# Designs tried in a protein design chat: VHH binders against RNA-binding protein 12 (RBM12). Part 2

Target 1, 78 residues: RNA-binding protein 12 (RBM12), of Homo sapiens (Human) (q9ntz6r430to507)
Amino acid sequence: FCVYLKGLPFEAENKHVIDFFKKLDIVEDSIYIAYGPNGKATGEGFVEFRNEADYKAALCRHKQYMGNRFIQVHPITK

## First folded at step 6 (VHH; framework vhh_8pnl_2)

Design t6 (from f4 with T101P)
Fold by ESMFold2-Fast, scan of step 6:
Structure t6 (fold): chain B 78 residues (1-78), chain A 123 residues (1-123)
Amino acid sequence: as target 1 above (78 residues)
Amino acid sequence: QGQLVESGGGLVQPGGSLRLSCADAGFTFSSYAMAWYRQAPGKERELVARIDSGGSTNYADFVKGRFTISRDNAKSTLYLQMNSLKPEDTAMYYCAAYEVPWESPSEYTYDYWGQGTRVTVSA
């Protein structure tokens, strides 16, 4: 159960993703935040959830804020 | 999967008016800064007007006093009211959206662009 994140703040770290999905059972080792050549986050990331219920709850966080930016939460098609 | 769709372009005589609209599909409009750009045949794309999430506006000198940018967050729509149109305003008009980074950047990268709406001003 994986989601694609877009719109992450440029200073985003794993701890911010954990806080954004608080109360949901995320696979913390799955957190991926993309970084560009400048060493800053590109605004994109991925995270896995341990169960379907929390995955569906995560999709409901789409367009909610992390700091001063809203986060897009998208399902990943495989 | 965000998409911007422009509408409202057309043919108008010099001195006329048009109102362009830009609707979002798939992203949270109210959190984005929005812009109108235009591109005339054989020319580079140029900024016409910008509006941030708080409603602060910025205009290119060549449209000041004639064009007004506005947004309706409830309708997720961006507008450009164009008055006193001149032949020089003939172009494809594009809307664009960009996220304000966590820190204030010196430059902005646009996340979304529309496909454009054509404005022709001629006698």
Scores: ipSAE 0.000, ipTM 0.081, lowest interface PAE 16.2, mean pLDDT 72

Design t7 (from f4 with V100L)
Fold by ESMFold2-Fast, scan of step 6:
Order: C-alpha cells, then sequence, then structure tokens
Structure t7 (fold): chain B 78 residues (1-78), chain A 123 residues (1-123)
C-alpha cells in the first residue's frame, strides 16, 4: 500500500511526512524523498502504509498542506 | 514545486542589453518570492535582484539603475532586463523561488534553483 507524493517542500524531511500523515499507521522506514541528478530534491516521494484503511485515508489528504505547500497524494501502481 | 528554466543568456558587447527569462513549469508561481543570482567562475554565488509575491523589489548596489526585475504571474515567468552591461557582469545567472516560512510546528524556509543561463560580456 504505497502512495506517490508530489509537491513536497524541497527541504522536507521524514519527520514532515510523518506529521502530514498523523493518525495513520505509516511504515516510517519506507519513507523515500527523491533527489535529481543535480543532488537537489525533486519534490517527489513515496511512503507505505501498514493497512488498506490508512492507505485510503491517505488518499483523502490529497491537496492538504505541508507547511506552505499543498501536497499531491496519488495511488501508485507498478 | 515546479522546475525553473532560465533562458536569454548569450554573448554581448559592453554597453549592450539582454533580457533573461525564468519559466516555472510548476503550479504555484504567484505565491513565491523570486530572485536572480549570479556566479562568476571561481567566485561565490551572489544576489542580483529579488521580487516578492506583491511586486516589491530589491537590488544589489552593483546593478541599481541598470537591471530591472519583473514578473508575469499569468505566464509563470520571471524576467531580468539587463542594460548597460559590463565585463564584470559575465557570469552564470540563476533564478530561484523562495517560499514563505512554514509556521507548523516550527519556522521553515526553502528555495529552489534553476540550471542557469550563461551571460558573457566581452569586447
Amino acid sequence: as target 1 above (78 residues)
Amino acid sequence: QGQLVESGGGLVQPGGSLRLSCADAGFTFSSYAMAWYRQAPGKERELVARIDSGGSTNYADFVKGRFTISRDNAKSTLYLQMNSLKPEDTAMYYCAAYELTWESPSEYTYDYWGQGTRVTVSA
């Protein structure tokens, strides 16, 4: 149960992802923040949820704010 | 955030003019404060000009009266009009987007940089 995140602040850390999904059981070790070839964050990330109910609740947080950025939360199918 | 892409650099004679553009392919350009920085070979990056989301501007002393920063929120584009160019203006020029401080749970500030566009002023 993974989601794809887009629009993350460029200095976002795992703790910010944890706070954004507070009250949901995330797999904290699954948090991944992507970096581009220039070594700068792309604003993209991924996180895994422990169960389907929390995965579905996470999708409902689409376009809610992390700091001054609204975050896009997308289902991942791969 | 989006991707910043600079354009408009080139080779120009002293006294000439160039207009640099910085396009934000992202979604929320109008909420950002924007800046132009430059870096000459072997030197540190330095601020050239800044414009906030409301249109207020600040300039480095070495460009006052010669350069003008402006933005077009409808086109998600930042501009730098450079007049009376000098050899000392030769540098790679970068645009940056600054976002407001994150208030929860603590203050948080960040910026994003483009890849740069080269400006060469030579006789």
Scores: ipSAE 0.000, ipTM 0.080, lowest interface PAE 16.8, mean pLDDT 72

Design t8 (from f4 with V100Y)
Fold by ESMFold2-Fast, scan of step 6:
Structure t8 (fold): chain B 78 residues (1-78), chain A 123 residues (1-123)
Amino acid sequence: as target 1 above (78 residues)
Amino acid sequence: QGQLVESGGGLVQPGGSLRLSCADAGFTFSSYAMAWYRQAPGKERELVARIDSGGSTNYADFVKGRFTISRDNAKSTLYLQMNSLKPEDTAMYYCAAYEYTWESPSEYTYDYWGQGTRVTVSA
């Protein structure tokens, strides 16, 4: 149960992702904030949830704010 | 007041390993987010890895799976374990300490920078 995040503040840290999804059971070791080949943050990230209910709740947080930016929360499929 | 001092750089063969250390000389280490940056010849400084005050980590794509950032608050020391080194990892490596911001970090947003330690990866 993974989501793709877009629109993260460039200085967002894992603790901000945890707070954005508080009350949901996330796999904290799965949190990844993406950096490009030049080492600058892209504003993208990924996180896993331990169960389907919390994964679905996470999708409902699409377009909610982290600081002054709204965060896009998208499903990941293989 | 306060200063960061890097150590552990050197010359290694491709596939080798190095561990960089960054020691604090005068600030409240445990409350700061820390980062490793690098600057290759002819390039701008780029973020390699970041660790927040709670120990959560983030890595640039080009080092993920090879480098590990960690901190020891009791020793006021930041580490970067570098494995499977490649010639493209050749750079001056800097540590930095800063408080969280909503903008990309710049020299003006960091509270502390180290002097750098040189890493050279060549056959």
Scores: ipSAE 0.000, ipTM 0.153, lowest interface PAE 14.1, mean pLDDT 74

Design u1 (from f4 with S31D)
Fold by ESMFold2-Fast, scan of step 6:
Structure u1 (fold): chain B 78 residues (1-78), chain A 123 residues (1-123)
Amino acid sequence: as target 1 above (78 residues)
Amino acid sequence: QGQLVESGGGLVQPGGSLRLSCADAGFTFSDYAMAWYRQAPGKERELVARIDSGGSTNYADFVKGRFTISRDNAKSTLYLQMNSLKPEDTAMYYCAAYEVTWESPSEYTYDYWGQGTRVTVSA
């Protein structure tokens, strides 16, 4: 169970993703945040959930805020 | 007055290992995200690895599986463990520190840079 994130704040780090999905059982080692050459976030990321219930709860956080930006939370399939 | 001081660079043969250190006692180290950058002759400075204040890491594709970034907040020291070194890794290595912000108006978000330590990988 994996989601694709768009709209992450420019300086977002793994700890911010963990806080955004607070109380959901995420696979912390799965967190990926894309960065440019000067250490600036591109606004994109991915994270996995351990169970389907928390994955569905994560999709409900679509367009909620992390700092000053709303986050797009999209399902992805393999 | 804060400053970063790198050490641990040197000459090593291909396949060898080095551990770089970056020490600071001048600012609140544990509150800063830290990074290692490198600059090869004739090239622009490029990101090698980043570590946030909580220890979460991010690596450039060209070092994944070979380099490990870590920090010791009690000692105010950042490390880069470099394994399986290649001639292409030859560069001046710099550490940098920045405060995390939600939005940045500039290209560089780094508040502090070190002077660099030289790594040369050759037979």
Scores: ipSAE 0.000, ipTM 0.152, lowest interface PAE 13.8, mean pLDDT 73

Design u10 (from f4 with S56N)
Fold by ESMFold2-Fast, scan of step 6:
Structure u10 (fold): chain B 78 residues (1-78), chain A 123 residues (1-123)
Amino acid sequence: as target 1 above (78 residues)
Amino acid sequence: QGQLVESGGGLVQPGGSLRLSCADAGFTFSSYAMAWYRQAPGKERELVARIDSGGNTNYADFVKGRFTISRDNAKSTLYLQMNSLKPEDTAMYYCAAYEVTWESPSEYTYDYWGQGTRVTVSA
């Protein structure tokens, strides 16, 4: 149960992703924040959830804010 | 085009204060997210504080309550007010600017880094 994140603040770190999904059971080692070929963050990321209920709850946080940015939360189908 | 220039670094005793400034005349300052990073000798650069174009701020846990980031868009200047300085705050401090674009393949179209300003906290 994995989601794709878009719109992350440039300096977002794993701890910010954990806080954004607080009260949900995330796989901490699954957190990935994407970087482009120049080593600069793209604002994209991925997170895995331990169970389906928390995965569905995570999708409900789509367009909620992390700091000054609304975060897009999308399902990964494949 | 453009260059970020830091100033305000120096030598202070523990418990002292410094205010760092970062200025640029080469880009549209008000639309950029800005950040302060620091790097101690032999260590990796780490985020100290950031401020988005909307004025929202985020701080590293080790500076919360002691440092304040702010910006003056009319002067195209970023500030870091550092209070209650500790020896552990000794580092080269860098400012960085990122243009934020929603819905782009890349969130940031530009980045700028300054040359750094040195902060030494020593008794």
Scores: ipSAE 0.000, ipTM 0.120, lowest interface PAE 13.6, mean pLDDT 74

Design u11 (from f4 with G54Y)
Fold by ESMFold2-Fast, scan of step 6:
Structure u11 (fold): chain B 78 residues (1-78), chain A 123 residues (1-123)
Amino acid sequence: as target 1 above (78 residues)
Amino acid sequence: QGQLVESGGGLVQPGGSLRLSCADAGFTFSSYAMAWYRQAPGKERELVARIDSYGSTNYADFVKGRFTISRDNAKSTLYLQMNSLKPEDTAMYYCAAYEVTWESPSEYTYDYWGQGTRVTVSA
């Protein structure tokens, strides 16, 4: 159960992703924040959930804020 | 003044290991997020691993499972443990430090950079 994140703050760290999905059982080692050629975050990321219920709850965080950024949460089945 | 100083680079054979260190030379270490970057000859500088002020880590796909980033705030030192080294890991390795500002992402993310330490992986 993996989600694709878009709109992350460029300075977002793993701790911000953990806080954004607080109370959901995430696979913390699965957190990936994408970086571009200049070594800065692209605003994209991925995270895995341990169970389907929390994965579905995570999709409900779509359009919520991480700081002043509107976060898109998209389903990925693979 | 404030500058990061890397050490621990060297020549190793494929499959070998190295531990890089990055020491604080005059700024407040514990409040900063830290990163390791590398630059191979003729290529752009690329992110290898990052660790925030709380100890949360993030890795580039090409080193995940082989490298481990860690920090010791009491010693103001950042580490990169490099295992199962490959010839394609040959590069100059740099450490960098920045303040995390999640509210307002900046074009200029890093406040401090080291001078680099050379890692060569060859038979």
Scores: ipSAE 0.000, ipTM 0.144, lowest interface PAE 13.8, mean pLDDT 74

Design u12 (from f4 with S53W)
Fold by ESMFold2-Fast, scan of step 6:
Structure u12 (fold): chain B 78 residues (1-78), chain A 123 residues (1-123)
Amino acid sequence: as target 1 above (78 residues)
Amino acid sequence: QGQLVESGGGLVQPGGSLRLSCADAGFTFSSYAMAWYRQAPGKERELVARIDWGGSTNYADFVKGRFTISRDNAKSTLYLQMNSLKPEDTAMYYCAAYEVTWESPSEYTYDYWGQGTRVTVSA
């Protein structure tokens, strides 16, 4: 149960992703934040959820704010 | 629309310390990423330190271990604690606030700038 994140703040860290999905059971080791060749975050990331209920709850947070940016939460297509 | 006002600059001897402050008077401080820049005489403006809304920090290599950026969202104030100051740190210091868009931030995407505070490190 993985989601793709888009629109993350440039300095987002794992702690911010954990806080954004507060009260959901995430696989902390699955958190990935993408970085470009200049070492800056691209705004993209991925995170895995332990169960289907929390995965579905995570999708409902699509377009909610992390700081001053809204975060896009998308299902990962296989 | 907002206003940033820097303070805390001054003259200090090498090895000394200063704390710069940047106060917000017009926008929701906690919703913005903040940065400190500096410009030495005859040089280009350069990034010193950056802090996002959540407290994550990024430092220029030439200040790592010596400077600390922090924010107090309840007081709408940004700080730069400068330790072990060197003559090379002599510059005008500016704070900046910027809104990160969903597309991608750049170093030049700053919505607000302060007027600067001068730091002189001299024996």
Scores: ipSAE 0.000, ipTM 0.122, lowest interface PAE 15.2, mean pLDDT 73

Design u13 (from f4 with N58H)
Fold by ESMFold2-Fast, scan of step 6:
Structure u13 (fold): chain B 78 residues (1-78), chain A 123 residues (1-123)
Amino acid sequence: as target 1 above (78 residues)
Amino acid sequence: QGQLVESGGGLVQPGGSLRLSCADAGFTFSSYAMAWYRQAPGKERELVARIDSGGSTHYADFVKGRFTISRDNAKSTLYLQMNSLKPEDTAMYYCAAYEVTWESPSEYTYDYWGQGTRVTVSA
């Protein structure tokens, strides 16, 4: 159960993703924050959830804020 | 146009502390993300720390655990608390402000830069 994140602040780290999905059972070592070939963050990421209920709850966080940015939370094809 | 003014630099001994401030000279920057950069003699500028308008922070590995970035949006002032200073921290320190836009999530440019404040750690 994975989601695709878009709109992450450039400064986002794993701890910020963990806090954004607080109270949900995430696979912390699945957190991936994407970087482009120039070494800059792209604002994209992925994270995996341990169960379907928390995955569905995560999709309800779509357009909530991390810092000064709203985060898009999308299902990804598995 | 907006102007950033740094202060708080000086000469300190290794292990000492300084607090740098960056204030606006006529504009409010509460919607901007802000950063501290430094440039040692003969080196290029390097990022020290960033803070977004909501308070989320990022630190370069070489300052993690020693420096703390913070902001006071009511005063339009950015701070850098520098602890456990080392000779390698000797540099000119610059503040910068930028806007992160939805159209360019993978890129940013700095809209405003200060003139810098000098930090010298003895020897």
Scores: ipSAE 0.000, ipTM 0.142, lowest interface PAE 12.7, mean pLDDT 74

Design u14 (from f4 with N58T)
Fold by ESMFold2-Fast, scan of step 6:
Structure u14 (fold): chain B 78 residues (1-78), chain A 123 residues (1-123)
Amino acid sequence: as target 1 above (78 residues)
Amino acid sequence: QGQLVESGGGLVQPGGSLRLSCADAGFTFSSYAMAWYRQAPGKERELVARIDSGGSTTYADFVKGRFTISRDNAKSTLYLQMNSLKPEDTAMYYCAAYEVTWESPSEYTYDYWGQGTRVTVSA
């Protein structure tokens, strides 16, 4: 159960992703924040959830705010 | 017209130390997140260390424990203390400034870059 994040603040760290999804059982080691060639964050990320209930709850946080930015939370299927 | 000016580079032997400085020449330093990048010949520019406006720091794995980034907002100056230098640290070192730490996905800020200061580590 993985989601794709878009719109992350450029200084977002793993701790901010953990706080954004607090009370949900995330796989903390799965948190990935994407960076471009100059070491700048792209605003994109990925995170896994341990169970389906928390994955569905995470999708309900779509367009909620992390700091001053709303975060897009999208499902991933492979 | 605002720009960053680096200094402190030079030639040093392996195991030596250098302190780089980056001075603001025309913008409000204290509101900016600041970073040190480096670029070796034939390689891409890479992040060495970053410090936000609140003082939180991030380091690349290859410099952890050897380099320390710090800032003095009263002097509008960024520093990089480099200890236990290795030949692999030979590069042009650049400082950079980001105006906003929490940005809208649809907005952008201007990045300021210095001209670079050269660090050479050789026997």
Scores: ipSAE 0.000, ipTM 0.107, lowest interface PAE 14.5, mean pLDDT 73

Design u3 (from f4 with F27R)
Fold by ESMFold2-Fast, scan of step 6:
Structure u3 (fold): chain B 78 residues (1-78), chain A 123 residues (1-123)
Amino acid sequence: as target 1 above (78 residues)
Amino acid sequence: QGQLVESGGGLVQPGGSLRLSCADAGRTFSSYAMAWYRQAPGKERELVARIDSGGSTNYADFVKGRFTISRDNAKSTLYLQMNSLKPEDTAMYYCAAYEVTWESPSEYTYDYWGQGTRVTVSA
């Protein structure tokens, strides 16, 4: 159960993603923050949840703020 | 103890441009998130744009595509580039600095405010 994150602050670290999804059962080792060729974060990321209930709860946090950025939380579509 | 100081305001015709600057007089600029707010006569102070310590930005819908917020941490200066100015942009513009609380991302305390710089857009 994975979500795609958009709009992460450029200074965001795994600890900020964990806090954003507090009280949900995150696979902490699954947290991925994307970086561009210049070594700077792109604002995109992915995170996996251990169960469906917490995955659905995570989708409900769409457009909530992390710092001064609202975070988009999307289902992964291939 | 220092203070935030805004500059660059003035009178401009519709469609014109201005660049506002905000200098941080001795605060820990690089670790702060910063913002531009504005207040028109008889209205509440409203957010125009925010920028975090890493340069990530957020804009109010009414300025998207026209205004650009940026910072120079080496110079401890915040900027607002204002293009395609409209009479509705007439206001006092204030800069603010705050420490972001990541555990409660929806709550902010603005630690420092400037005195404001006046922008007047009139034909």
Scores: ipSAE 0.000, ipTM 0.103, lowest interface PAE 16.3, mean pLDDT 72

Design u4 (from f4 with A33T)
Fold by ESMFold2-Fast, scan of step 6:
Structure u4 (fold): chain B 78 residues (1-78), chain A 123 residues (1-123)
Amino acid sequence: as target 1 above (78 residues)
Amino acid sequence: QGQLVESGGGLVQPGGSLRLSCADAGFTFSSYTMAWYRQAPGKERELVARIDSGGSTNYADFVKGRFTISRDNAKSTLYLQMNSLKPEDTAMYYCAAYEVTWESPSEYTYDYWGQGTRVTVSA
């Protein structure tokens, strides 16, 4: 159960993704945040959930805010 | 307030291994996100690997499977284990530290940078 994230703040790190999905059972070592040559997040990422219920709950956080940016949460299959 | 000091660079042949260390005497090391950057001759400085305060890691595609970043908070030390080294890995390697914030998107501003350690991969 994997989601694609878009709209992440440029300073986003794994701890921000963990906090955004607070109370959901994420696979922390699955967190991938894309970054450019200057070392900042490009706004894209992926994260896996351990169960279907939390994956569905994660999709309900689509367009909720991380700091001052709304985050797009999209379904994806491996 | 703190200062980062890199060590462990040197000359190795292609296929060799090297381990870099970065020491910070600051007592707040454990709260910082740490990163390794490199700058090859004639290139821009680029991110190699990053590790947050909880130990979660991110790697550049060009080092995945070859390099491993790790930290020891008790020793205030960051490491980069480099395996299967290639001539393309030749660069000055820098460590950097910052605390993540919930500010509007901007370019990274690192609180601390090291002076760098040189890695040369050639015959």
Scores: ipSAE 0.000, ipTM 0.155, lowest interface PAE 14.5, mean pLDDT 73

Design u5 (from f4 with A33H)
Fold by ESMFold2-Fast, scan of step 6:
Structure u5 (fold): chain B 78 residues (1-78), chain A 123 residues (1-123)
Amino acid sequence: as target 1 above (78 residues)
Amino acid sequence: QGQLVESGGGLVQPGGSLRLSCADAGFTFSSYHMAWYRQAPGKERELVARIDSGGSTNYADFVKGRFTISRDNAKSTLYLQMNSLKPEDTAMYYCAAYEVTWESPSEYTYDYWGQGTRVTVSA
């Protein structure tokens, strides 16, 4: 049960992803924030949920804000 | 100095299309988040669409499905494709470039604004 995140602030850390999905049962050690060759965050990330209900709830947070940024939440496509 | 210059505005009939461009002259375009705003006579300036440095987009409800924001980092240009135009879309359209930081994450601080390009939709 994984989602792809896009639009993360450049300074986003795991704690911000945890807060964005507060009250959902995330696999905290699954949180991945992508970094480019310049050493800065690309705005992309991934996170896994422990159950289907919370995964579906996470998809409903699509285009909600993390600080001053709207976050895109997408199912991971094969 | 860095500046933004809009172009592509004009007079069109309802149902017509326009493509607005915003050219960057003097900063690192690919690192900035960009937006289109509009202001109709007697109204406040309102957000039309945003696109971040990574290409993620957000649209105002009143333009969803009709307008598309995009960017070309190689050309340092922001675009707004406007389809199915309505008289209610008549306004001055402005582009803006901003940086989001954790020092002020609750507000959009725009570093650069253009002078605007006029769009008139009338029969």
Scores: ipSAE 0.000, ipTM 0.102, lowest interface PAE 14.7, mean pLDDT 73

Design u6 (from f4 with G54S)
Fold by ESMFold2-Fast, scan of step 6:
Structure u6 (fold): chain B 78 residues (1-78), chain A 123 residues (1-123)
Amino acid sequence: as target 1 above (78 residues)
Amino acid sequence: QGQLVESGGGLVQPGGSLRLSCADAGFTFSSYAMAWYRQAPGKERELVARIDSSGSTNYADFVKGRFTISRDNAKSTLYLQMNSLKPEDTAMYYCAAYEVTWESPSEYTYDYWGQGTRVTVSA
């Protein structure tokens, strides 16, 4: 169960993703934040959830704030 | 946490002028399309003016040539210059930022809002 994240603040780190999905059972070592050639986050990321219930709860956090940005939370289909 | 914050509202006489500002603490101000909306008592929120990331502008007919929207990417600030104000312009004015993401093959548009600044034209 994996989601695609968009709109992450450029200075976002794994700890911010963990806090954004607080109370959900995420696979913390699955957190991937994409970085561009300049070494800054591109605003995109991915994270896995251990169960379907928390994955669905994560989708409900779509458009909630991380700092000053709306975070887009999108499903990934295999 | 950063947010969109409007300022510059106030009380003015008919025929007067005001300049509204909208500041954000975002890292991507220059990539956003921005807009000013207003809501008068008992009415729906309506678009006043819009400016895209390239500086192209659109205006509502009821502000025809009286208002000017502009942006300063270096200051991360959106402006609305309001001239020849009328009692009908009395409203709460809101700043909106639209996050436009282009993806192959689809595009997405998302918006968010400030808390508003009040403009009262006496009469």
Scores: ipSAE 0.000, ipTM 0.062, lowest interface PAE 19.4, mean pLDDT 71

Design u8 (from f4 with S53R)
Fold by ESMFold2-Fast, scan of step 6:
Structure u8 (fold): chain B 78 residues (1-78), chain A 123 residues (1-123)
Amino acid sequence: as target 1 above (78 residues)
Amino acid sequence: QGQLVESGGGLVQPGGSLRLSCADAGFTFSSYAMAWYRQAPGKERELVARIDRGGSTNYADFVKGRFTISRDNAKSTLYLQMNSLKPEDTAMYYCAAYEVTWESPSEYTYDYWGQGTRVTVSA
């Protein structure tokens, strides 16, 4: 069960993704934050959830804030 | 930059193939990360495949082994080769581009979306 993230802060790290989805059972090793050729984050990412209930709860966090910007959470079906 | 235009959609039988194209007239196409999304009637939009500026690809589990995303920077065109199509692949397919700010770290990701191209997989 994966989601696509967009709008991540430039300095976002795995720990920020974990905190954004706190109380949900994420697969921490699945966290991917996209980086450009300059080695800096593009604002995109992906993360997998261990169960369907938490995956659906994650989709409900669409447009909620990480710091001072809202995060887009989009479904990736399996 | 600017509006993206998808093409290549159509009606195909299960097991068939289609190749989708996304044209961007922007002279900085090579600076964009690109993606294909799809949306079935009554459902939310979902990511199908992504390709970064260097050509590294990522796929949704439901299309791995069947779909291939690629780009041609000289032609400013993104492609999605769709093989072994299934009825559940029926959707409107959208192209998206993510702009990288050159002056400073962007606090927001810029994006462009096309109008979509319809894919129908039916017997």
Scores: ipSAE 0.000, ipTM 0.086, lowest interface PAE 17.1, mean pLDDT 73

Design u9 (from f4 with S56R)
Fold by ESMFold2-Fast, scan of step 6:
Structure u9 (fold): chain B 78 residues (1-78), chain A 123 residues (1-123)
Amino acid sequence: as target 1 above (78 residues)
Amino acid sequence: QGQLVESGGGLVQPGGSLRLSCADAGFTFSSYAMAWYRQAPGKERELVARIDSGGRTNYADFVKGRFTISRDNAKSTLYLQMNSLKPEDTAMYYCAAYEVTWESPSEYTYDYWGQGTRVTVSA
């Protein structure tokens, strides 16, 4: 049960992803924040949920704020 | 996902008009700020117009009064209406999508770029 994240702030860390999905049972060691070839965050990430109910609840966080940015939460497809 | 595809380019005579479109293959369009850039042969890529997620627009001085940027969030499409075209407007036109970062207002932090659509203005 994984989601793809888009729109993460440049300074986002695992702790921000954990707070964004608070009250959901995330696999904390699954959190991945993508970095480009210049060593800077791309704004993309992935996170896994332990059960389907929390995965579906996570999809409902789509367009909620982390700081001053909307976070896009998408199912991983193809 | 989130690929941008431009269309609407072509050959027009000076004084003519074109409408460029940029479609997002994904559904995330409405949360992004969008921009049109252009690159003339042998020149650097330059900003033409921007529209943020709230609909506020900004234009380069060389297109003010001639070009209009707009968006349709329901269709996930960005537009550039180009009027009174000049030979100097000849370029490859690119759309780009970005979100504000905590580091900067993101004028240089684009998440997605299109492949471009060619605009040629010649007599």
Scores: ipSAE 0.000, ipTM 0.086, lowest interface PAE 14.3, mean pLDDT 73

